# VH-VL binders against o27280: the designs that were tried, part 290

Target 1, 266 residues: o27280
Amino acid sequence: MDSMNVPEVLEIKRIVEESESVKTFIFSWDFRREVRPGQFVMVWDFRDEKPMSVSLIDPVRSEIGISIRRVGEFTDRVHGLSEGDLLGIRGPYGRGFELMGRDILLVGGGIGMAPLAALADEATARGMRVDALVAARTADELLFLDRLEAAGVNISTCTDDGSCGFKGFAHERLLTLEENHDMAAVCGPEPMMFQVMRILDERDVPAQLSLERYMKCAVGICGQCCLDDTGFRVCAEGPVFWSQELSRVREFGRYRRDPAGRRVPW

## First folded at step 11 (VH-VL)

Design X82 (framework fv_cemiplimab)
Fold by ESMFold2-Fast, scan of step 11:
Structure X82 (fold): chain C 266 residues (1-266), chain A 118 residues (1-118), chain B 107 residues (1-107)
Amino acid sequence: as target 1 above (266 residues)
Amino acid sequence: EVQLLESGGVLVQPGGSLRLSCAASGFTFSDYGMTWVRQAPGKGLEWVSGISGSGEWIYFADSVKGRFTISRDNSKNTLYLQMNSLKGEDTAVYYCTRGDYSWPFDYWGQGTLVTVSS
Amino acid sequence: DIQMTQSPSSLSASVGDSITITCRASQKISNYLNWYQQKPGKAPNLLIYEASYLQSGVPSRFSGSGSGTDFTLTIRTLQPEDFATYYCQQSLSTPYTFGPGTVVDFR
C-alpha cells in the first residue's frame, strides 16, 4: 500500500555507458509494483524531477534500468553520479506497449530506442520475430545495438550522414524494407515518428508510438502534458498511443509546448 | 494575408555559388515547415528541399544533396537556400512554399529566376 | 524514389466542359497526394490535399479521388480561369515528387 506519487529513494546498483551522451542507471526493483515496456518513472535528484522511460525490465534479477541522455543541468548532475549514490524514483506511470501477432517492427531514433529496448526483450521472450530499425544522426549516436543483437533482434541501421548503414532518414530506409509485420512500435523525435507513421498506415500495419513530452506532474491533472486537439494527457492516456489516435492530433510532429505553454516547433 | 517573397536570383557561372532568400509575413513563421520547389524553363515542378519549423529537420532531393543547404532565421521570418557548385541543370525559377512533411505546400511566392550559364 | 506519372500530357477543352486528369504513383501512397494548379507566368497554388480534401478558397467544381496508386482530379463546368497546368505530388515520403504536369488548353 504505497502511493506511486511518493518517491522511493533507491541506490544506483550499476551504470552502463551506452554512448558519450547516454547512460543507463540500474536499480533493484520490487516487482509487486508492475512495470511494462513503454512506461516511465519520475527521477528526482533531490533538486529537480524529470520523466524518464524505463529501458530495462528484469524480474529475474529484480532490476529496472533507466536510460538518460545528457541535455541540460538536471541530466548533467545525474550523469555525475556513481554506483552507490541515491536517486528518488516514483511511478511507473503511463500506458505501456501492447504486443500482438508473431512479428513486430521497432523503429527508434536516438534515446527513443530506450523504451523499445525493453519492449524488444519482452517480444523476444514471447517468441516473436523482432526487426528493429535504429536511426541516428551519426554512427556514434546509435543506441542499444549490442543489447538488441544479444536478444536475437534483426537489426537495420540508418544515419543521416551515412556513417553506419543506410544513408538517410528512418522513413526513407523503411520504404526499402519489406512490409510484412503484424504490428510496429515507434519512439524517437516526433518528425521521424510522424513520417514513419504515414508509411506504416499505408502498409496497414497497426502502430504504437511513444511521445516523450515535457510534464509538470505525472498524475494526469496538470495541463502542460495535454495535446491540443484531443485533450489527451501524455502521463494519463499515454505516453504510448495507437497511430489511429495520433492521426487526429494536429500538433503531433509539428510543435510541442514549453513549461509556460508556448509553442516550440520541431 | 500570407505573403512569401523570394529574392537573390541572378545569372551565375557554372561552379559558382548563390544564396536565395524568402521573406515571409502574415503568419507565425516558426509554426510551419518551409520548402523550396524549382521549375526549369518550360519544364515541370521539382521538389528541392524542406526544413522543419525549428530548422533542425532538413531534407533534400538527390539532385542537390551535398551542394545545397537550407536554413531559416525565425527571428527575421526568412528562409534561405545556399547553392554551391552550381550546374547548368540548376537553371530554374525557385519557389519558396509554406509546408513540409507535416503540411501541404499551401502558399507559394512568386519565384526568383536563377540562370547558370557562361 | 516514388515516381509520378500523369495522363493525358495535354488536353483541349471548352468553357463548360467537364474534364478528368489522372495521376499514378509507382508504389502505394495511400491518400498522401496533393494537386496543384499553375497558370502561365504564375506560381502554383494548392487545390486539393490528401487526395480528396478541397483547399479553402478553391471552387467546389474541383474534386479529387483515389487511393493507393491511382488518383483523379475532376473539374466540372470548366471556367476560363481553369486553363492552366495541373500537377500531382506525393506526400508519403521524402524525396517528394511531382507528376510531369497536364496542360489544359483552350480549344
Scores: ipSAE 0.748, ipTM 0.882, lowest interface PAE 1.4, mean pLDDT 89

Design X83 (framework fv_cemiplimab)
Fold by ESMFold2-Fast, scan of step 11:
Structure X83 (fold): chain C 266 residues (1-266), chain A 118 residues (1-118), chain B 107 residues (1-107)
Amino acid sequence: as target 1 above (266 residues)
Amino acid sequence: EVQLLESGGVLVQPGGSLRLSCAASGFTFSDYGMTWVRQAPGKGLEWVSGISGSGEWIYFADSVKGRFTISRDNSKNTLYLQMNSLKGEDTAVYYCTRGDYSWPFDYWGQGTLVTVSS
Amino acid sequence: DIQMTQSPSSLSASVGDSITITCRASQKISNYLNWYQQKPGKAPNLLIYEASTLQSGVPSRFSGSGSGTDFTLTIRTLQPEDFATYYCQQDLSTPYTFGPGTVVDFR
């Protein structure tokens, strides 16, 4: 258990460019420290440490992958690294996705496809039928399409601007997809996840949603663990939650809290 | 006390432009998405557009896509609807409402009448 | 688009009557259904959300029921201030759509 809390300095074995703004960093991993889709690691560049979802889990090659979008100072520095450079990694942390049934729907927005790509690999390896709805603002921001296709996933795409696939939002596209699923997994911006969750609720499809803002709770950093809007605290380890847990949380999809506890609207 | 007050409705020629405003008070404006709903004379309600609390998530009815723009200024507690390429079919009372994908339309302003005619 | 239908389009009632208005969705919407009241010359107000939850300040004589495609709004012991047009609205998915309205008038 101590091993998960001590950063290990690992060499970047390979870098995959997923898009202009997203790279996947691949490391050798000792699978005596089990890692599951939906879990995250803390990535340390020897100055700052940030949580990142695991996007590739390959026990055969003894590798994990971590996909990182360039959004600020930390991620800009990490994007500047090359194969052979070093990063500190500790973990894994958090609740992973649970797989059940024969058929799974994945709904991912932007970088939210990263943990879902790892889940797709696990689901296909277990013989499940996997349908993925991949959503982005533009065609250039659709992620992991080649990897999902190679895994045998049935892919639907949508873009806000109509540059690829359905023109519109993930929930609008999902409404036109009538196939039944035993479960769903959803990851992306909370407004997308909220609206997708309503459609899945109508279809009585149990869904698991990954909320990046709850990754801090899993490593013992308090502030974003309360799920109960009635004034009583319900603390749950993230980042993966069942849709029934989130349906009562009025903050979900509307606003989040910064480290000082101030409301930040979506 | 939650209050919403629309303004800007006037007579406009077909093909013209107009900007509607909605002044909000009595609640933390940025905590709520906002929506415009319209009602043509003697007809029912039609959803026009919605915008999230931050202004980053925006939705439009197909009838107004490409012609209307919704925006908000959270520092001024104000919601806007910029209407371009106006058609006779856009003649309606336009209501500002609190709510969007995440909240029902629980408070409505008094409405502002837009007439598109020559 | 999800289409909403209401029945009846109009009804005449007397103070003290109980009335029921029906709303139908063209596809299943679970309980993502709201009811609004609009009095002549006034803005609409929210009566019920999530099919059956009464909005704060709305009298208990109003009630909503249903799920899936079929919904009802019931007003028990109709009061003079209840003569209005009533609209249902789905919020399962954009574009959000309203029913055509039901006019409740005197007689």
Scores: ipSAE 0.772, ipTM 0.895, lowest interface PAE 1.3, mean pLDDT 89
Fold by OpenDDE, second read of step 12:
Structure X83 (fold): chain C 266 residues (1-266), chain A 118 residues (1-118), chain B 107 residues (1-107)
Amino acid sequence: as target 1 above (266 residues)
Amino acid sequence: EVQLLESGGVLVQPGGSLRLSCAASGFTFSDYGMTWVRQAPGKGLEWVSGISGSGEWIYFADSVKGRFTISRDNSKNTLYLQMNSLKGEDTAVYYCTRGDYSWPFDYWGQGTLVTVSS
Amino acid sequence: DIQMTQSPSSLSASVGDSITITCRASQKISNYLNWYQQKPGKAPNLLIYEASTLQSGVPSRFSGSGSGTDFTLTIRTLQPEDFATYYCQQDLSTPYTFGPGTVVDFR
């Protein structure tokens, strides 16, 4: 049996409440199975299965963390779990982030900060300077601020309502920042990522962006997460893409497909 | 054929309120962001507000923030602009256009005239 | 905000002429620039997007070029129907600002 494709039943070791709607579930992890920031796992609650980004990678404690936002029935069930309860985890899957250069800009929105938080840990551990633009609708929705600060990340916040930091969207805040970085990693709502990518492109900053799509198999077989018109599979060729790759993806920032394959607008 | 038809433009006093409508046809309305652009008499074009296909993402020009609201009813293929606390400088032809951050303004209505005067 | 300027503000030309309108952004906007044509009493029409891509249905006598801060719209062999006001517009970031316009009228 391929240990990678068979869900391993794991006990929830710890739950961290990140916000009202986001919890991080921590599991013991055998790091003989390598995991990289930007990769995802399939979380199985013995009824349904959903892809979730890894938000914590701690080889010292032999732990990983998965941050989950409450958005539907599956996540409602998961949020109802307690420490000691069981979940099925299979993976990791997908292409993670690649680090390069001396300094990196992270631009995250909402739950999109999950994979970026893991990336921040790796980057700082490597001695990189990490700047993070953290965006949310409101101040109470800003994620991982304490964790990022503790890691030595320079944080800039922005909120839609101005309750914390810059009042406005991430791309608007980014436009006001003059400093360039060796590379950028972006994750969040796709309209945010789309606009952030344009600015980074204009500035000639290499950028990686993590996409979210409906995934079923996570192994590049079912095609549910294919992107128009390239045929890129988010689970296999992604979820992390370079900006040059996404520039070829017509649907990026414009629409996505629902479980039935129908176009859903942003 | 893509068609956009604005309505609701009338004479209103300063401080008054007005709601504009834009009826869309000839395309899948929900697939596209929509935008309001206005043009004062004898002046250039000014971006006012945009809304994504789903309505989740909304943008405003600083000149209208806090006073204007943008919305859409995808079941009726209609875009709206609620204008409150109207000022003389809001006098303009208001155009409904298809497009947003991800798409140029490729189709425009003929516009509706809003006049704010005492 | 990104400020857009155009030059000239107005020009007179004859049918058959080739004319060029320039647009400048206050900061680099890559190729995120669109051109519109507006006739008196009518709504604007999209001519060119992404600085140089011709909108479907627009005559090939229209062309756009440029990147960064400086852009140009060229109309070759001006036709009677081309006498109008032309606007550039950046769509890099909100607010999506327009240039002040260039009026092209009969000589």
Scores: ipSAE 0.326, ipTM 0.755, lowest interface PAE 1.8, mean pLDDT 93

Design X84 (framework fv_cemiplimab)
Fold by OpenDDE, second read of step 12:
Structure X84 (fold): chain C 266 residues (1-266), chain A 118 residues (1-118), chain B 107 residues (1-107)
Amino acid sequence: as target 1 above (266 residues)
Amino acid sequence: EVQLLESGGVLVQPGGSLRLSCAASGFTFSDYGMTWVRQAPGKGLEWVSGISGSGEWIYFADSVKGRFTISRDNSKNTLYLQMNSLKGEDTAVYYCTRGDYSWPFDYWGQGTLVTVSS
Amino acid sequence: DIQMTQSPSSLSASVGDSITITCRASQKISNYLNWYQQKPGKAPNLLIYEASTLQSGVPSRFSGSGSGTDFTLTIRTLQPEDFATYYCQQTLSTPYTFGPGTVVDFR
């Protein structure tokens, strides 16, 4: 239970349906084990194991939440689970977000809003002003809007089809916004993050971005999540990176590697 | 050697449709985003559309949104531009170029001329 | 959209001359600017990306500078093959707009 690398078998306390494809699984958590927004856990369904971002951190209720998008065989199985069922959780791992300043901009796309939602809770709890640009392909894929609103976050939405908010991509919407922030946190598809990062860079807004890569060990040993050409391990040096760090990462926004180590385009 | 070869440019009437093709060689096609850029006769360059390596991410200029579609077949190393509801102002040489949001347009085809006229 | 302008629209020069072309963006674009060369009847060629990085294979007589809104392309010791039209392009955000071009012709 105290060992970071041994999965703890936990009961699913509650399941929140965030969208058609996304569920949040809530677990009781012993907060003697600290967890930060931006960190991830390895979720084990006793057959396979996948990294998942922590989307809810509630010390009052002694709960954490893990938001999972249905994208494949593993997630299909997990989505088939019910409250009371068991999952193995080990972690947390990785570098989380660092909060600074008085106001923060969150830019999230799709499931990328998961870690940002947790960050929003912490930021608002600290009395920070939080603006969130929430992007998705369609309105029904926008995540955590009610939760963010309840937390006092100022939300701007963006959808590819214009079904909600700005019609277009997050970077396009961001370009139309004139206000600067003390810092930004970004998470979503890398094409989005790459283009958002450029705009933030132009505006001299310090930015942290959370990357997603195929991850096996989560402890910086196997090298499956290494980034070209820096050799940064997403599980160890990340998944949260500063924009200055990612500017050195040739791979970022251009390609990723599959489980076999082959380059996969975005 | 990287090569891009456009084809499909012809004379078409306003309101007509046309599909352009770009055959790529000399590089791993799927590793790169691709872009269409056009140039009206005697005019400058205009970005038209871009597509990521996988084809999942697509971008359009406002002038062609809703009328043009971009696609690619990585198995055939070919980029396409489907142009519908063509207008006179769409008359241009259409260039296929390697590059997208993350890569400069470092290689260009010789272009194919599309003429929209009644 | 980000609007791009160039100055001059055209210039005449002689072989051996040093020339400078200016590009201006309607808003700050950091160093996200490319320069292209196009000869009559030919496709454009990339010269410089990220404002100042010389594309592989491009002669060192070409150089780019600038950041923010104002950028310059300099060609030192102009060669016969350098007479062409030059375009700048911003790559900060879609649409990736081009400048109107600068024609460099023989004096």
Scores: ipSAE 0.863, ipTM 0.926, lowest interface PAE 0.6, mean pLDDT 95
Fold by ESMFold2-Fast, scan of step 11:
Structure X84 (fold): chain C 266 residues (1-266), chain A 118 residues (1-118), chain B 107 residues (1-107)
Amino acid sequence: as target 1 above (266 residues)
Amino acid sequence: EVQLLESGGVLVQPGGSLRLSCAASGFTFSDYGMTWVRQAPGKGLEWVSGISGSGEWIYFADSVKGRFTISRDNSKNTLYLQMNSLKGEDTAVYYCTRGDYSWPFDYWGQGTLVTVSS
Amino acid sequence: DIQMTQSPSSLSASVGDSITITCRASQKISNYLNWYQQKPGKAPNLLIYEASTLQSGVPSRFSGSGSGTDFTLTIRTLQPEDFATYYCQQTLSTPYTFGPGTVVDFR
């Protein structure tokens, strides 16, 4: 029968501290349930359940990893756990990234590098050339640089304050990069993704963008999972969308909605 | 119906500070990014700074980075520009505009004149 | 930064004329270009966005065209209220640079 919607209680095998505020939790995984980069799982601490992107997919070691930033009560509790403790995992869910061509550009902001790190592993294993633009407010908020380097990824960094790499924003740095790519994948805050998407559109680079706010909708626990297209809401499954799907969505990069349906600006 | 009204422009000495305000009405202020554009006497338009609807995404022209700060108070429908370490080259009419990376600059206020001179 | 140029810097025209103003970007900006009109002593007014889309309320005698690096603003059957300075602006990436302006004076 369908076991996708039943949580499995898994032991935390290893915890990697990615930064002061981000940890990756690693679990043994039965790859008879295939997981693809860009997909997410529901993480259950036996009190609350939250969607988290898969950041490590390792069939050789039979492991998956889930990277979590400390931002509230649930994530604070999960960060307090140790190796050997248990979490409920349900999934995977959602539409993952698709790989095409010979070279790919990854553009990630903050925790958005988590699903892109998993994608980088798959792209390099496939023999693609991978360039990554990693963006954050400060140097200590840049994530997965060592992992990307170990995978053979060509890395560019930018920070708002200039503490590492280019001083400025991802879209400003991208504008100065000389190389075009067969495709791109983008994940981070929507204002960053919106501005990056415009530059990729100008260059005719097909892009896939991952939107965190559509993860709960993909599992059916949010009744209003819709994109606003030409003044009307259009329901679509996420979290990964092609740039042409987002180019007509009025709310992308501008605002999201709270549980009551009220606009929350970016 | 959409209205933007700038205020705060005065004569100030080089090295001084000044805060400009822009009062917005006739639309849901927090749904829109806002921008400051300036124009030196007899010269063209120069984009200065933009701020997203929440106030969390902020962009500056290189000429003002580190000296100017943009902010907004959505409860008061007001946009601000804090100008520090003012230079003679900052002398201009400062316009408040509705729009940023996500929306065209479709409405402009009347402007407020800032003169930086001894 | 993306640099914008306009030509001509000024032109003289009569009521009823059709005029064309050109704007050029230092690199490709797709259709991310706005056109503005500014009358003496007044704030700028948005005429066109996304290179060719007329802003609501702008007379149909105004039209924009172009993509990539080269853009034009055309005013057909020039009216007395059209004597003004016109600016282009790229909106592909920050900083959102303006052209130097084109002054349209009556002959």
Scores: ipSAE 0.776, ipTM 0.892, lowest interface PAE 1.2, mean pLDDT 89

Design X85 (framework fv_cemiplimab)
Fold by OpenDDE, second read of step 12:
Structure X85 (fold): chain C 266 residues (1-266), chain A 118 residues (1-118), chain B 107 residues (1-107)
Amino acid sequence: as target 1 above (266 residues)
Amino acid sequence: EVQLLESGGVLVQPGGSLRLSCAASGFTFSDYGMTWVRQAPGKGLEWVSGISGSGEWIYFADSVKGRFTISRDNSKNTLYLQMNSLKGEDTAVYYCTRGDYSWPFDYWGQGTLVTVSS
Amino acid sequence: DIQMTQSPSSLSASVGDSITITCRASQKISNYLNWYQQKPGKAPNLLIYEASTLQSGVPSRFSGSGSGTDFTLTIRTLQPEDFATYYCQQYLSTPYTFGPGTVVDFR
């Protein structure tokens, strides 16, 4: 078996509280195992396993960060952990983001900013101009603002309740921005991503979007994360897709499947 | 066969309130976003509000923001439009239609007439 | 808001004629445009979505074309049942705005 498919038991080096519901867990990482923004790892708490996006990639410190939102039983347990506690990590898996051009637009909603934060670090390190539209329901749910600012990212905020920045949804804020970019990376709720994608398409901006689906194996075998009607496996062909690819995916932005395989609307 | 049936349209005074209902059948209701579109007498079509399948994503036209609310009960296959602080310019036939940002308005009810007059 | 216009506002035609209706958006909307038909006292019916895709059950004499700001609905060999009002609608962004409509009546 490839070593990447066996969970490595790692000690939580640090925990960063990003918001009330989001924590970033930092681990020492051997960078002989390459990891790219947009890829995910399987996190094992010795009871259950869940896919999580990598939100921090720091080769200098030999660290990675995984941002986790508290949404259920598994994440409740993980959020109860402390520095020095252990987690199993296997991966990374999936297709990450590809950087192109000089100017990049990041559009993120909620926890969707996790992989985009990692991408922002890489892009800025490469000398790219990075603009980020950061969206959340409320101001206190906006993620990684200080981190992005420190990296030199130009930030525009959007909140549903108007508590910070533009009042409304990300796609509505995007419509007010006239500047075009060489490429865009998008991650967040699919209704947001779907509508953002349309705007980017109209503007002829190449876009990559990261999808979230229930994953079990993470290696393209079980089919749990297959997308209608293409059969794309989010864990194998994704989770990052080009807009052209997603345009063929009937499921995208319309519904998802739960662990039992049932259709659930957005 | 997909069917949408609106109800609740009546005469109401300015400042009044009214709730419209749309009963859906012939499809999995929760799989689709739903939309209200209205048409004033002798005028064109105006988008009013939309709601996603789960009900978590809601949109309004500026003309009705703060006055109208949209909701749905997927267990009853019913869409609702609560209209408060009604004005004369709200007088219209209100159509229930299947569709949202991700789907064209491919099926429509026959509409229900709301008249706001003193 | 994206403003939609249509031309002409009305036209008269005969059975068997070919007619063209134009829709224009105030800004580029790619192919995010739908066409609807409405008869007097009836609800609208979807004819075309995504600017050029024919809705299931709609006769092939209906066709849509265009992208960006200018769109066209064409009805070939006009039938008696085609006399109605036609609306275009953009769905790039909310509010989803309709054109003012084009009335097609008997000559």
Scores: ipSAE 0.825, ipTM 0.912, lowest interface PAE 0.6, mean pLDDT 95
Fold by ESMFold2-Fast, scan of step 11:
Structure X85 (fold): chain C 266 residues (1-266), chain A 118 residues (1-118), chain B 107 residues (1-107)
Amino acid sequence: as target 1 above (266 residues)
Amino acid sequence: EVQLLESGGVLVQPGGSLRLSCAASGFTFSDYGMTWVRQAPGKGLEWVSGISGSGEWIYFADSVKGRFTISRDNSKNTLYLQMNSLKGEDTAVYYCTRGDYSWPFDYWGQGTLVTVSS
Amino acid sequence: DIQMTQSPSSLSASVGDSITITCRASQKISNYLNWYQQKPGKAPNLLIYEASTLQSGVPSRFSGSGSGTDFTLTIRTLQPEDFATYYCQQYLSTPYTFGPGTVVDFR
């Protein structure tokens, strides 16, 4: 019996309100089970189980944090929990981010900043220069700005409505930022990531992108396979992929597939 | 096979409103983003707005932000451009095109002329 | 915004000639560049996308080249139906921007 695949019932030690719609749930963690930025866990509320990215990795305090956006019945129930309540956690799962070079750019949209916040902590601990572009629809949906600032990250913001920072989209803001990065990590809605990837490719910056829809593939629960235009099945080992590989996947940024295998446009 | 048919262009007073429509046929409409491009008389092409296949991702040129709204009805294979607070500078032929951030503007409608004048 | 310029603004050529139109971006856009043809009184049509990929149905006498900031459209063995205005357009980032156009007159 692999303990990583069996849910542990853990007590919620602390809850951080990140925004009106996002909370970070903090649990004690035994770091003999390594966790890396970009990995996720399965969160079980004793009715349903869903994948959630790890947003805090703190070996000094022996804690992990899981940031959850309120979007439906499961997440509404979890948001109703209090410190001391219990959740089932299993994992970690999936491919984590790899760090290289001296300078990294993080580009996050909405809840996509969650795995990037954990990555920022690791990159700064390694002595890397970290620039973060944090994007959201409005100022009140920008996430982790305090954590990034405390870590010494150089922060740029953009909001669709102009309520904080640059008025516009992440790719539009990125176009006006300095080009000097050894790598980038990107997480957010696929249309944002697609357009950001174009600019990073133009700058010859290798990028890693995290795709939520491939989290189930990483745990072996993949009922749908992605086919490229040549008809080959692409088995995703997600959720983190290199931009060079994603540029060959016609579906990326354009459409996804529902449980029946039908195309669903972005 | 692919056809885009625009309608709605008329003479409008400054400050007025107008809605343009573009009827699409010959392809799966929801699989493609759509774009509006305009051309003032005797001038070049200007990108106005784009919308993704689902309708959830929308982009505007700065000249029209806050005044124009782009939308689509995938059940009717129709693209719309709602134009409010019209200015003389908005006088142009408006073209409906197939394509957005994810696809080139590979098919264009015939255009519909909008004139903003007293 | 990424600004696009074209040279020349107009040119005159005879049937059978080869012509070159240049397009320059104010910053690097890799190969995210399209070329369009617009005949008088008609809608534009796509000729070339991704700087050098010929659109289906477009005659092989049209070709595109370049990357970064400098691009060219070449028309070999000009035909009467090539009388038109030609526009380049970048799609690296919104707002998408067009060049001012190059008018090709057959004289």
Scores: ipSAE 0.769, ipTM 0.891, lowest interface PAE 1.2, mean pLDDT 89

